# Ledger of designs, part 260: VH-VL binders against q9h9l3

Target 1, 176 residues: q9h9l3
Amino acid sequence: PRKMVAIDCEMVGTGPKGHVSSLARCSIVNYNGDVLYDEYILPPCHIVDYRTRWSGIRKQHMVNATPFKIARGQILKILTGKIVVGHAIHNDFKALQYFHPKSLTRDTSHIPPLNRKADCPENATMSLKHLTKKLLNRDIQVGKSGHSSVEDAQATMELYKLVEVEWEEHLARNPP
Short names: E, the ipSAE of ESMFold2; O, the ipSAE of OpenDDE; V2, 0.75 times the mean of E and O plus 0.25 times the DockQ between their complexes.

## First folded at step 13 (VH-VL)

Design zb6 (framework fv_nivolumab; at its last look DockQ between E and O 0.88; V2 from the best seeds 0.79)
Fold by ESMFold2-Fast, scan of step 13:
Structure zb6 (fold): chain C 176 residues (1-176), chain A 124 residues (1-124), chain B 107 residues (1-107)
Amino acid sequence: as target 1 above (176 residues)
Amino acid sequence: QVQLVESGGGVVQPGRSLRLDCKASGFTFSDYEMHWVRQAPGKGLEWVAVIRYDGSNKYYADSVKGRFTISRDNSKNTLFLQMNSLRAEDTAVYYCAKMGYYQSSAFLRYFDYWGQGTLVTVSS
Amino acid sequence: EIVLTQSPATLSLSPGERATLSCRASQSVDDYLAWYQQKPGQAPRLLIYDASNRATGIPARFSGSGSGTDFTLTISSLEPEDFAVYYCQQYDYWPLTFGQGTKVEIK
């Protein structure tokens, strides 16, 4: 079976002036879009800025959140050895303090054929919401209560599927 | 703490080339998109170019495409703008600028830090 | 290209007065809108990001509001150091664009 998952994380601001992005929610879906993991995660340091407009995270979500070290172990168990799809996924891996092999990583913010299919410049880094609207005719990240990392992960997987055959062939010819 | 310092500006004749440097400190340079923004004398701000955190993806304003090249050296915390085939209308103060942050599959490309700017004058 | 139109072009006020600056986008930019202050000979300074969030170190008298196409920067009571040019910027879509600026000058 396809050993491919999509991930999307929500971060909150920690550290001086809230400039550090710390993991506060993670969602992982399988190839068909079924949820494999979706948990609120408690950062080990003080939250300075919940970034609620974008993250959807509020203080109440932290009450029963899984501690970072435990959540990280659970997440890495799911990701290890799989092709992991994400949008600007280096940010998710940074928040997880995790290195995933480039050969098994797919970043929908950096796939030129995907931009071309969307009638966007091939070398511009596009947001998930714009690619999803142009290619799937679907509005995501709607409203002011924050984004759903489940919705974002599902959209990311569907976007990758549009170029999967072409991009896997490209990677086989041009390994990272 | 966070500093961006531009250099390389000067007076140059039309058709010539100039390279601008921007030295970054006080943050993890390799984690952020970096941008160039310019301002013609007495005019407003104009976005010029962006480069991905790893240097692999580059995008330009239509006015400079094919003439300007953005690049970076993460080992030296330095951003570059190579300006070729300069025109009088390229006369401006050039600022390097740091992207705000990435959140929830959204790129928040406001500029939380700017350099002091370096003046480029293209004149015969 | 998303065009940002700022109004008025010039706002002549006295210290202590309220300043209200407008920025209108040619199409929706959601909340992907920032405001900057620029004084002569200086780089722009971030005031407001994500339409309404005040940047670190920015005085409480500065506030941003609006969403979609209509945005406002408000300075509740002008201080002498607030007389400057103000720019809005959208980051919803490429290319990134700025408004033409509003000059807040002393009456």
Scores: ipSAE 0.815, ipTM 0.924, lowest interface PAE 1.0, mean pLDDT 93
Fold by OpenDDE, second read of step 14:
Structure zb6 (fold): chain C 176 residues (1-176), chain A 124 residues (1-124), chain B 107 residues (1-107)
Amino acid sequence: as target 1 above (176 residues)
Amino acid sequence: QVQLVESGGGVVQPGRSLRLDCKASGFTFSDYEMHWVRQAPGKGLEWVAVIRYDGSNKYYADSVKGRFTISRDNSKNTLFLQMNSLRAEDTAVYYCAKMGYYQSSAFLRYFDYWGQGTLVTVSS
Amino acid sequence: EIVLTQSPATLSLSPGERATLSCRASQSVDDYLAWYQQKPGQAPRLLIYDASNRATGIPARFSGSGSGTDFTLTISSLEPEDFAVYYCQQYDYWPLTFGQGTKVEIK
């Protein structure tokens, strides 16, 4: 059986006007929520916008941050061969400049049964915060000091577990 | 520079259909969720529809659900709005809009760029 | 849906004066609130996002504040080009919703 991990990344703004989203932190947890990886990551380009309100990233976090190329290698080593769960995970993969096989990817922002369970419109993309509150009765991303990618990854995994059996059966009948 | 250019607006009778196009440039179109927003003459702004970056998901305002269809062709950097069973109350300038960005598992659905809009007039 | 109520409906001021615009949400939207400026015949222009972040290219005289249900857009000193309609918009809940707008007009 394939192992399952959940990933969440924090990005900062680089490039002109800070519109390029560059990886600045990555957290990976296993099925039980145990942290497998959690590192601050140094983008290859100058950071224009730390996006601290959301990312939680500050300049001090970059002082001893792992260079992107090194971090990417470490992360890919963990993800290879795994079913990877994330929320709007295509953004995380983009920041990693990596594309995981679609058949091994689970995006909790795009699972209609999950939305249905949360009494949300099936075709509306919901935030991790709202789904977590509705289905787990847990508040995440509280305050304005930035998010915890570990907390977000754990929440993502817990949400997926709620619909895992149903969704895996669906995917088996409807492979991507 | 980011540009969004709507086209396809015009005058139609109630019950008819019309398709709007929005040509995008200056950014990676296929990376972004896209929206339609409309504004009736002399009125405020009303969100209409959203489509996921890869077109795999769509969501609509109740006022247009079942009548309008949002779609996209990423190979052509184009957003579409198929409007069927048009009503007088659908009369508006229709804007295509780009959402801000996704960050930390949050969708920041403010609209940082707008097209110039295209006018749709539904009248007998 | 979240109802955003803007006040006042119309604000009559002279150039150089301070403008204060209010946006109240029917329930908390945290700081998922944006402000737009719209001039006649033009598309809306983003001014503020995340309640208090000024968009790129927006003059420093524009500022946003607030969180939860009460938000404020402030123009510290009105310029002639600032006379327009201003809209707030929440993006915490579906459907996305706008305020009804505040018209800032020249006195």
Scores: ipSAE 0.809, ipTM 0.929, lowest interface PAE 0.7, mean pLDDT 95
Fold by ESMFold2, look of step 15:
Structure zb6 (fold): chain C 176 residues (1-176), chain A 124 residues (1-124), chain B 107 residues (1-107)
Amino acid sequence: as target 1 above (176 residues)
Amino acid sequence: QVQLVESGGGVVQPGRSLRLDCKASGFTFSDYEMHWVRQAPGKGLEWVAVIRYDGSNKYYADSVKGRFTISRDNSKNTLFLQMNSLRAEDTAVYYCAKMGYYQSSAFLRYFDYWGQGTLVTVSS
Amino acid sequence: EIVLTQSPATLSLSPGERATLSCRASQSVDDYLAWYQQKPGQAPRLLIYDASNRATGIPARFSGSGSGTDFTLTISSLEPEDFAVYYCQQYDYWPLTFGQGTKVEIK
């Protein structure tokens, strides 16, 4: 497929002791890094732990947030038929209660050539922060106010572009 | 309630093999990477190995690379550690451990749940 | 490999006293640092994650502080059950590493 997007989600803790991760923000960017979607999302269940240090989600963000069912519909409409790039992307799909075709999924946390390019062990699952610093010379996720899903989605797309030709060829030879 | 139960420890001679099992319950096992951590008697903690949530990727401490193999069976909620060519310095209590949460591209690899451990003794 | 150096090796104190435990990293780990308590015959117990965040069910007398390379675990007023070994752990980069421990003992 010709069109490619990158996605990043922020989750809050729900369920017993806040152990369940529920979607509270989603950002989607196109190949050029332009924002296609960026919404705060109200989980259908009680928020036990905002996880603000990481999620950037605060109580005020939930006041006018888009209900999960509506947001999911909007998001899935954007993702349908596209190659979707993310970092540890199975977590994002779980929070969306969604399965994207494996042949159209790209996970920057699991691309050995990307690790090699960063002089990292090929089999180590590297954080987005470390890959972005090593390969793009950019500091993301700075400070203690939480991460930006827009910033993270943009970084993820830029990282994938560094290995896109090699990895698309690899996948063509080795379908998932 | 999250629970991790290790088994398979015992006394073996150097050069021999042993397999450890860790049975998980109380969480969706197939969503999480899993780790082995060991502790020699009277000593500190040493990270040993990690396996990706779907088993497709594995990484090891240098001290065990080439001798140990981590694996998992998500249909049985079970984590394994195959230990070959055992040495005296592998003597330890072996824990399986669950990382915290993946959040916004940050792997929060603190261990919020540990098993009670299984002792492996390698002696001549 | 990121080395975590804990000090002191042993801290001898009485109940009611304040305990201050140090963990120093050989390079910055930002705030990707956890603290564990371990009693004899037991698995480690998570106390603090993200350098300063108390884990669920951990009493308020436990607090963590620091960022970068210098970290502190403070127990504001020791209870009898707090006499144990304490470990720090970094999770910023591979391999994951632990400090060598600080034993907090009575007297």
Scores: ipSAE 0.726, ipTM 0.893, lowest interface PAE 1.7, mean pLDDT 92
ESMFold2 (binder alone), look of step 15: mean pLDDT 92; pTM 0.944
OpenDDE, look of step 15: ipSAE 0.788; ipTM 0.924

Design zb60 (framework fv_nivolumab)
Fold by ESMFold2-Fast, scan of step 13:
Structure zb60 (fold): chain C 176 residues (1-176), chain A 124 residues (1-124), chain B 107 residues (1-107)
Amino acid sequence: as target 1 above (176 residues)
Amino acid sequence: QVQLVESGGGVVQPGRSLRLDCKASGFTFSDYEMHWVRQAPGKGLEWVAVIRYDGSNKYYADSVKGRFTISRDNSKNTLFLQMNSLRAEDTAVYYCAKEGYYQSSAFMRYFDYWGQGTLVTVSS
Amino acid sequence: EIVLTQSPATLSLSPGERATLSCRASQSVDDYLAWYQQKPGQAPRLLIYDASNRATGIPARFSGSGSGTDFTLTISSLEPEDFAVYYCQQYDNWPLTFGQGTKVEIK
């Protein structure tokens, strides 16, 4: 069995009018949900929009945040060679400016059996909060102070575990 | 800088087929989910279909499910809507629409850019 | 399906007046709500996203507020170019839905 981790990131707006999404926090948990990494990350570009409602990032978090290049190195060291689980994980990888092999990537927003268990259309890309409520009877991303990437990573791992056996067998028969 | 240009609209009889194209420029097309939204003459907006950034997942409004097929060609920055078994109630201006900024675990499915629209009239 | 109800259906005002448009959701959409402006023969134009964030190039007279089920679009002082139809849209859950529209017309 390969080692498995779950990741969730938070982004802030940089570039013209804050329309570019830049990494500002990353959380990684192990199979049991224990935190392996959780750091605020300082983008190399000027932050135009903190997107606090979603990101939970405020100016104060940037004061002692880990510079992007250093954080990226730490994160990639954890991810390399492991099965990485995420929700809409391509966004996390874009923010990290990182390519993770598809054979080792698991995206809980793109697993038809998971939607089926949630009694949701198999073709719809469902939000993490809706799948978590339906399948784990748990409310995440609650309140208006922003999301917790730790909470999101933990929920993502738990969701994947509900379909792990079925999905790994599917991937063995249908390699990406 | 961002542009979406639709084409392929026209007049067609009920039961026939039509294909709409949407050419995108000014952004990394392959990074975004893309949508079709329609508007019947004198009426409001109705969401029609979405396609994942890589083309692997497609989802439709119940009114068009089984009749319409959304697809994309990322090498050509083009979005398509194949409309089969057209009905009078499919008469509408069809808009190609781009999703907003990306954020981890939160989907920003508002439309920051729209095409000019292409009119599809289904009439006998 | 989340239903969005806009009120009033028509708002008749003069230039310089304040316009207040309501959008009510049948269930909570958090802050996953956008507002669009549409003029005859044109595509919709994004005004507000994430309930209260003004889109690029949108004048400061436009503001959005509210959360959960009750949302408001405010135009502090109407300009001639603001007479148009306004739509709200939720993106909290599938299918994506729009309100029926509020027409802001010259009195």
Scores: ipSAE 0.809, ipTM 0.921, lowest interface PAE 1.2, mean pLDDT 93

Design zb61 (framework fv_nivolumab)
Fold by ESMFold2-Fast, scan of step 13:
Structure zb61 (fold): chain C 176 residues (1-176), chain A 124 residues (1-124), chain B 107 residues (1-107)
Amino acid sequence: as target 1 above (176 residues)
Amino acid sequence: QVQLVESGGGVVQPGRSLRLDCKASGFTFSDYEMHWVRQAPGKGLEWVAVIRYDGSNKYYADSVKGRFTISRDNSKNTLFLQMNSLRAEDTAVYYCAKEGYYQSSAFHRYFDYWGQGTLVTVSS
Amino acid sequence: EIVLTQSPATLSLSPGERATLSCRASQSVDDYLAWYQQKPGQAPRLLIYDASNRATGIPARFSGSGSGTDFTLTISSLEPEDFAVYYCQQYDNWPLTFGQGTKVEIK
């Protein structure tokens, strides 16, 4: 079967008034939750807002961070040809300036059976935090120092595994 | 600059239908979830509906579920609200509203831009 | 649904005075809370997002604080244009909900 990975990125604010979201960290885990990639990434533009409450990124993380162009190349080598799982993953792909085939993309924020298992409305876009608590009985994104993209990628993969069989069958019968 | 312009409001009798439009400009419309929020005369704000950036997910407040349908046309930068089986309690100014920024691990469903609003009056 | 309770319902003050507005949630909303200002006949205007971040163009006299269930909007020194209705909004869980509003009126 095609290999599967999960991704989660952190963004910082660049551009006028920090309103542009630029990639500043990326974590990729394999099917079993082992880390394949986890690097801080230096945006090509000046950072206006670190968004530390959410991103967990501080100025010290940028000192030896991998430049965007190099990190992007490394990340794309890992993602190419694989099924990529994420939560609201379109945002991660935008930050990477990358177009992954829809047929190989799995978005845990947009899988109605997953919401149904969580006893949530099927058409509501639920947060990763909420789904992880309801389905895995685990608290993630705890505290005020920012989120761990490794923790988020691991939780995302575990959530997908709960619906993998039925969702892959659905996609095979209803190609995107 | 960012603008949201609503239209389609008016006076209708109970049980009838009305469609509201919201024309967006000044941002990449297809990147954002969009919402409808309403306000009855002299009352507070009530969230009505949301639609995902690509139109695939739609979610509604219990008070309008089954009667209202949110939709969007990304090629025209336009958000819609089809209101069926209207009731007197649906009388309100209806605002379209744009979500704030996303982080991949968190959703920021505050509204950084609002339209001017369009008045819907349901009376017999 | 998460209920937001704002207090006081009405705050009567003079220009130059400090205004302190409260918003309490029926359960924790973490930092997923925003504040809006609304003047008669106008759409709401975002003031504060993520509990404490000022929106673009909002004067420094506006500040937000709090986390979990207890939140405060402070206007350090009221200007004539600040007399308006203020709403808090949570976005931690569905459905999205607003407080009932606090009217800041001139004495």
Scores: ipSAE 0.795, ipTM 0.917, lowest interface PAE 1.2, mean pLDDT 92

Design zb62 (framework fv_nivolumab)
Fold by ESMFold2-Fast, scan of step 13:
Structure zb62 (fold): chain C 176 residues (1-176), chain A 124 residues (1-124), chain B 107 residues (1-107)
Amino acid sequence: as target 1 above (176 residues)
Amino acid sequence: QVQLVESGGGVVQPGRSLRLDCKASGFTFSDYEMHWVRQAPGKGLEWVAVIRYDGSNKYYADSVKGRFTISRDNSKNTLFLQMNSLRAEDTAVYYCAKEGYYQSSAFLKYFDYWGQGTLVTVSS
Amino acid sequence: EIVLTQSPATLSLSPGERATLSCRASQSVDDYLAWYQQKPGQAPRLLIYDASNRATGIPARFSGSGSGTDFTLTISSLEPEDFAVYYCQQYDNWPLTFGQGTKVEIK
């Protein structure tokens, strides 16, 4: 019995040629989908590429953004000791420069029963958009102005709930 | 700076095996999913296989599933493709390919860097 | 699988002319589309990713446009080094697929 949250982050391009992915927004929701955290985050390095098509981040969002050091501290306080659900969540943890215990991590891009329910190959990394459409009959990440990390975190939690009982039983018998 | 160098190609008879290696440098290899893409002589590009950043998940094109095995050694920055039960239609230049930048909310599997390729000829 | 159809198969043009290359997907791929250039005996080189973003080091004469099912690669004024084969690739869904290629050749 542990508390569970879902996370989704947005990154912008920093560093040479904008190829470094730096945290620029983080959303965390509880089990019921209620928002626990949603902040724009200012990277410590110059932003070369806002990646607005995917991130939804523009210069205006950086004006009152929370500095990375402060945001990281707030986020880690929420995640510590909880089961954290995400989609390709290693990318979020990498952007946070954080190592969450594997036993408390749930990655909806790497749960074979979830792919099986969606009639997708069990070993393929499926997009959140496709799994949400196939299993929840809902369109997310719509339009060209960027994704909502709140919407993505909420969808991720709902997807996990579809396999929660089965997957928690599997993990109890096969610890990660 | 980023370099991918393939090796292991050659001429083999049908039914035999061959292993391809791809040595990576100039980026943090363990942060990226890696792919193999092939090209038959005078033809277009065909995606072959992918391996997750940590090696835990592997996925293959239907044409090679059950015969090819992708693997990686992150401590050596090396990607492998073990090719078993080779067929004439597997004759191709095999390219090692690196994914572009990552985003948590987007599925971004395009290839920003490619190796120079290694030729595999399956012929009796 | 998602099929990508490129047209024309061959484009015969002179240096200085505009090249327009088409890629059509059998179903929507949103903006998950890339373009590559390949010269004889060489590996493919990334030109455009996310439908319209120019890759590092790629000259401004190359541009990508379109979304959903219809995509275009435009070379505003052909240079001698631009005569090559061009491939589109989708990454909306598995398996990853490429178009059959468009050859841009000198008249």
Scores: ipSAE 0.792, ipTM 0.916, lowest interface PAE 1.5, mean pLDDT 92

Design zb63 (framework fv_nivolumab)
Fold by ESMFold2-Fast, scan of step 13:
Structure zb63 (fold): chain C 176 residues (1-176), chain A 124 residues (1-124), chain B 107 residues (1-107)
Amino acid sequence: as target 1 above (176 residues)
Amino acid sequence: QVQLVESGGGVVQPGRSLRLDCKASGFTFSDYEMHWVRQAPGKGLEWVAVIRYDGSNKYYADSVKGRFTISRDNSKNTLFLQMNSLRAEDTAVYYCAKEGYYQSSAFLHFFDYWGQGTLVTVSS
Amino acid sequence: EIVLTQSPATLSLSPGERATLSCRASQSVDDYLAWYQQKPGQAPRLLIYDASNRATGIPARFSGSGSGTDFTLTISSLEPEDFAVYYCQQYDNWPLTFGQGTKVEIK
């Protein structure tokens, strides 16, 4: 059994028009859903838009947040050499300014069998909220105070487990 | 300066093919999902297709599924729409559209930049 | 698919008046809703995203509100350049859909 973790990040808007997504929180859970990492992270650039409705991040969370360079080092030590599961995980890696090998990456937004089980179009990027409701009968991202990256990482790992055997066999026969 | 420039529109007969190009500049093209949205003369907006940042995932509106193919070339900052088996109801201005910001857990497909559009007229 | 219904179809007002535009979804779209402005011969322009966040460069007179199925775009005091067609768009589920538009025209 290889070591597997799930990750979910929260981003805030920086740069012109606030469309640069900068890392502001990261949560990592193990195979069983136990939290390995969960920290607020201070971007090196001025925050234009906290995106609180989605991120759950407010100005007070930045006061004692871990600086980006330090947080990135801590996160990369946990991810390196492991199978990393995420939902639209390329966004998390982008915010981390990190390349994770494709062979060790599992993206629950891009696994056709998972969408098929949820009675969703196989090639559509379905939200974590919808897949979790359809397949786990659980409501996540409830309310208007922002999402919990811990909750999202846990849900993502559970979703992957539903197709793990099938998908790992597929990847073994069709290496990325 | 972010800019999206569409080209390839024109007048074609029903049943024929046309390819639209969208040249992007002023942002890291390979970081964003890209979309095509169309607007028939005097009517509203209709979403057509989306392509993942790396080109691996593609999804289409039911009205064009099986006839249109979206693709991208990240080395050339160019988005494409190959339109086959064109019908009169495909007549529209076609817009290239860029997603705004990205968030890892949220489904955020709104468009902060649009091209000026290219007109496709399908008539016999 | 999620159907967005905009009302009124046409809103006839004078400069200086308040404009209130409605967008109703056939099912909940949470806060995954954007508003666009389109002037004749031009591409749409993003005004509001995530139901209530004003896009960069958009004047403070534009505001968005609502959640779930009932959304409102408000222009507190119309300027001459605000006479245009306005579209709402949901991104809660596929396919992405737009409302049919509300035309704000000079009375």
Scores: ipSAE 0.693, ipTM 0.883, lowest interface PAE 2.0, mean pLDDT 91

Design zb64 (framework fv_nivolumab)
Fold by ESMFold2-Fast, scan of step 13:
Structure zb64 (fold): chain C 176 residues (1-176), chain A 124 residues (1-124), chain B 107 residues (1-107)
Amino acid sequence: as target 1 above (176 residues)
Amino acid sequence: QVQLVESGGGVVQPGRSLRLDCKASGFTFSDYEMHWVRQAPGKGLEWVAVIRYDGSNKYYADSVKGRFTISRDNSKNTLFLQMNSLRAEDTAVYYCAKEGYYQSSAFLDYFDYWGQGTLVTVSS
Amino acid sequence: EIVLTQSPATLSLSPGERATLSCRASQSVDDYLAWYQQKPGQAPRLLIYDASNRATGIPARFSGSGSGTDFTLTISSLEPEDFAVYYCQQYDNWPLTFGQGTKVEIK
């Protein structure tokens, strides 16, 4: 009976030499792929490295970005009590400084049946791009303008739906 | 500063076992995937194994699968490689290596920090 | 498995000269490619990640370029400490693989 959403965040480099990953965009979509949230987020620390090749974030996006504290509050209201799907989702939660219950978390980078369907090593962490190409016959993260967190969240939800019945049954029998 | 220090290397006979340790400091160890990479004397680099940040997922090169076991103890900031049924071709310097930064949904297993390595010699 | 082929195997140059090292992948790795430097008796050191991003502390004379299957590491003006073996590595797919290495040696 719980509602399900998918999340994808983009990070920029802050701290010494840009080594710290700080939240700079978050997208959340519902079960059907409709956008529930999509905002650029201003980190509390100076941005050293925009990581634009992967993040798609440029200085112009920061001008009207939502401050981290406010964005975090909005995001947590959407996630609370829901099943949250993501790819390598622990990184998104770290950037949000948030711990979501393990029982309500679904990580498409760590679902052995999903890798199996993609003809990939069962226990390897496969990229979202790779799984989406293999299983949905769709190219995401195309070009050099950076990733779209909306596109990534939508792809993540679609991937999860391929194994949802099997994986929910597995989790019911083997609670985390 | 980030430091990775390997230990446990030595000379061992074929068919025996050896355990390598890697002590990490200067970063939040429990946030990163960790890898083992080896290099035979005078040869190039070969990836050996990876372990997820929480220890729940592990993957191995075909050459070591079934013989080597990677593990970690996040409370001690330590990575392990248990090597069983050692063969002469396992002779190499073994490096502990840390994954780079994570970008959302990207697979970024390049190695921003390496240990100094520990030599394992499998010889009769 | 993705095979990375580095060329040339050995590059003999003098200090002050430009070094250009090639790495070719058997299939596209997009921009998921890194370059490492290794000196005798030392661990590898990360130089370039994501095909073209210079790692922290790496001098500006090192640059990476390319995408897909063809990649280049350029050292604009060799310094004495740059004579070493250089490896490329792909992280697009499992297993992770390295090139065989290019040795940059003094002429």
Scores: ipSAE 0.560, ipTM 0.864, lowest interface PAE 2.6, mean pLDDT 91

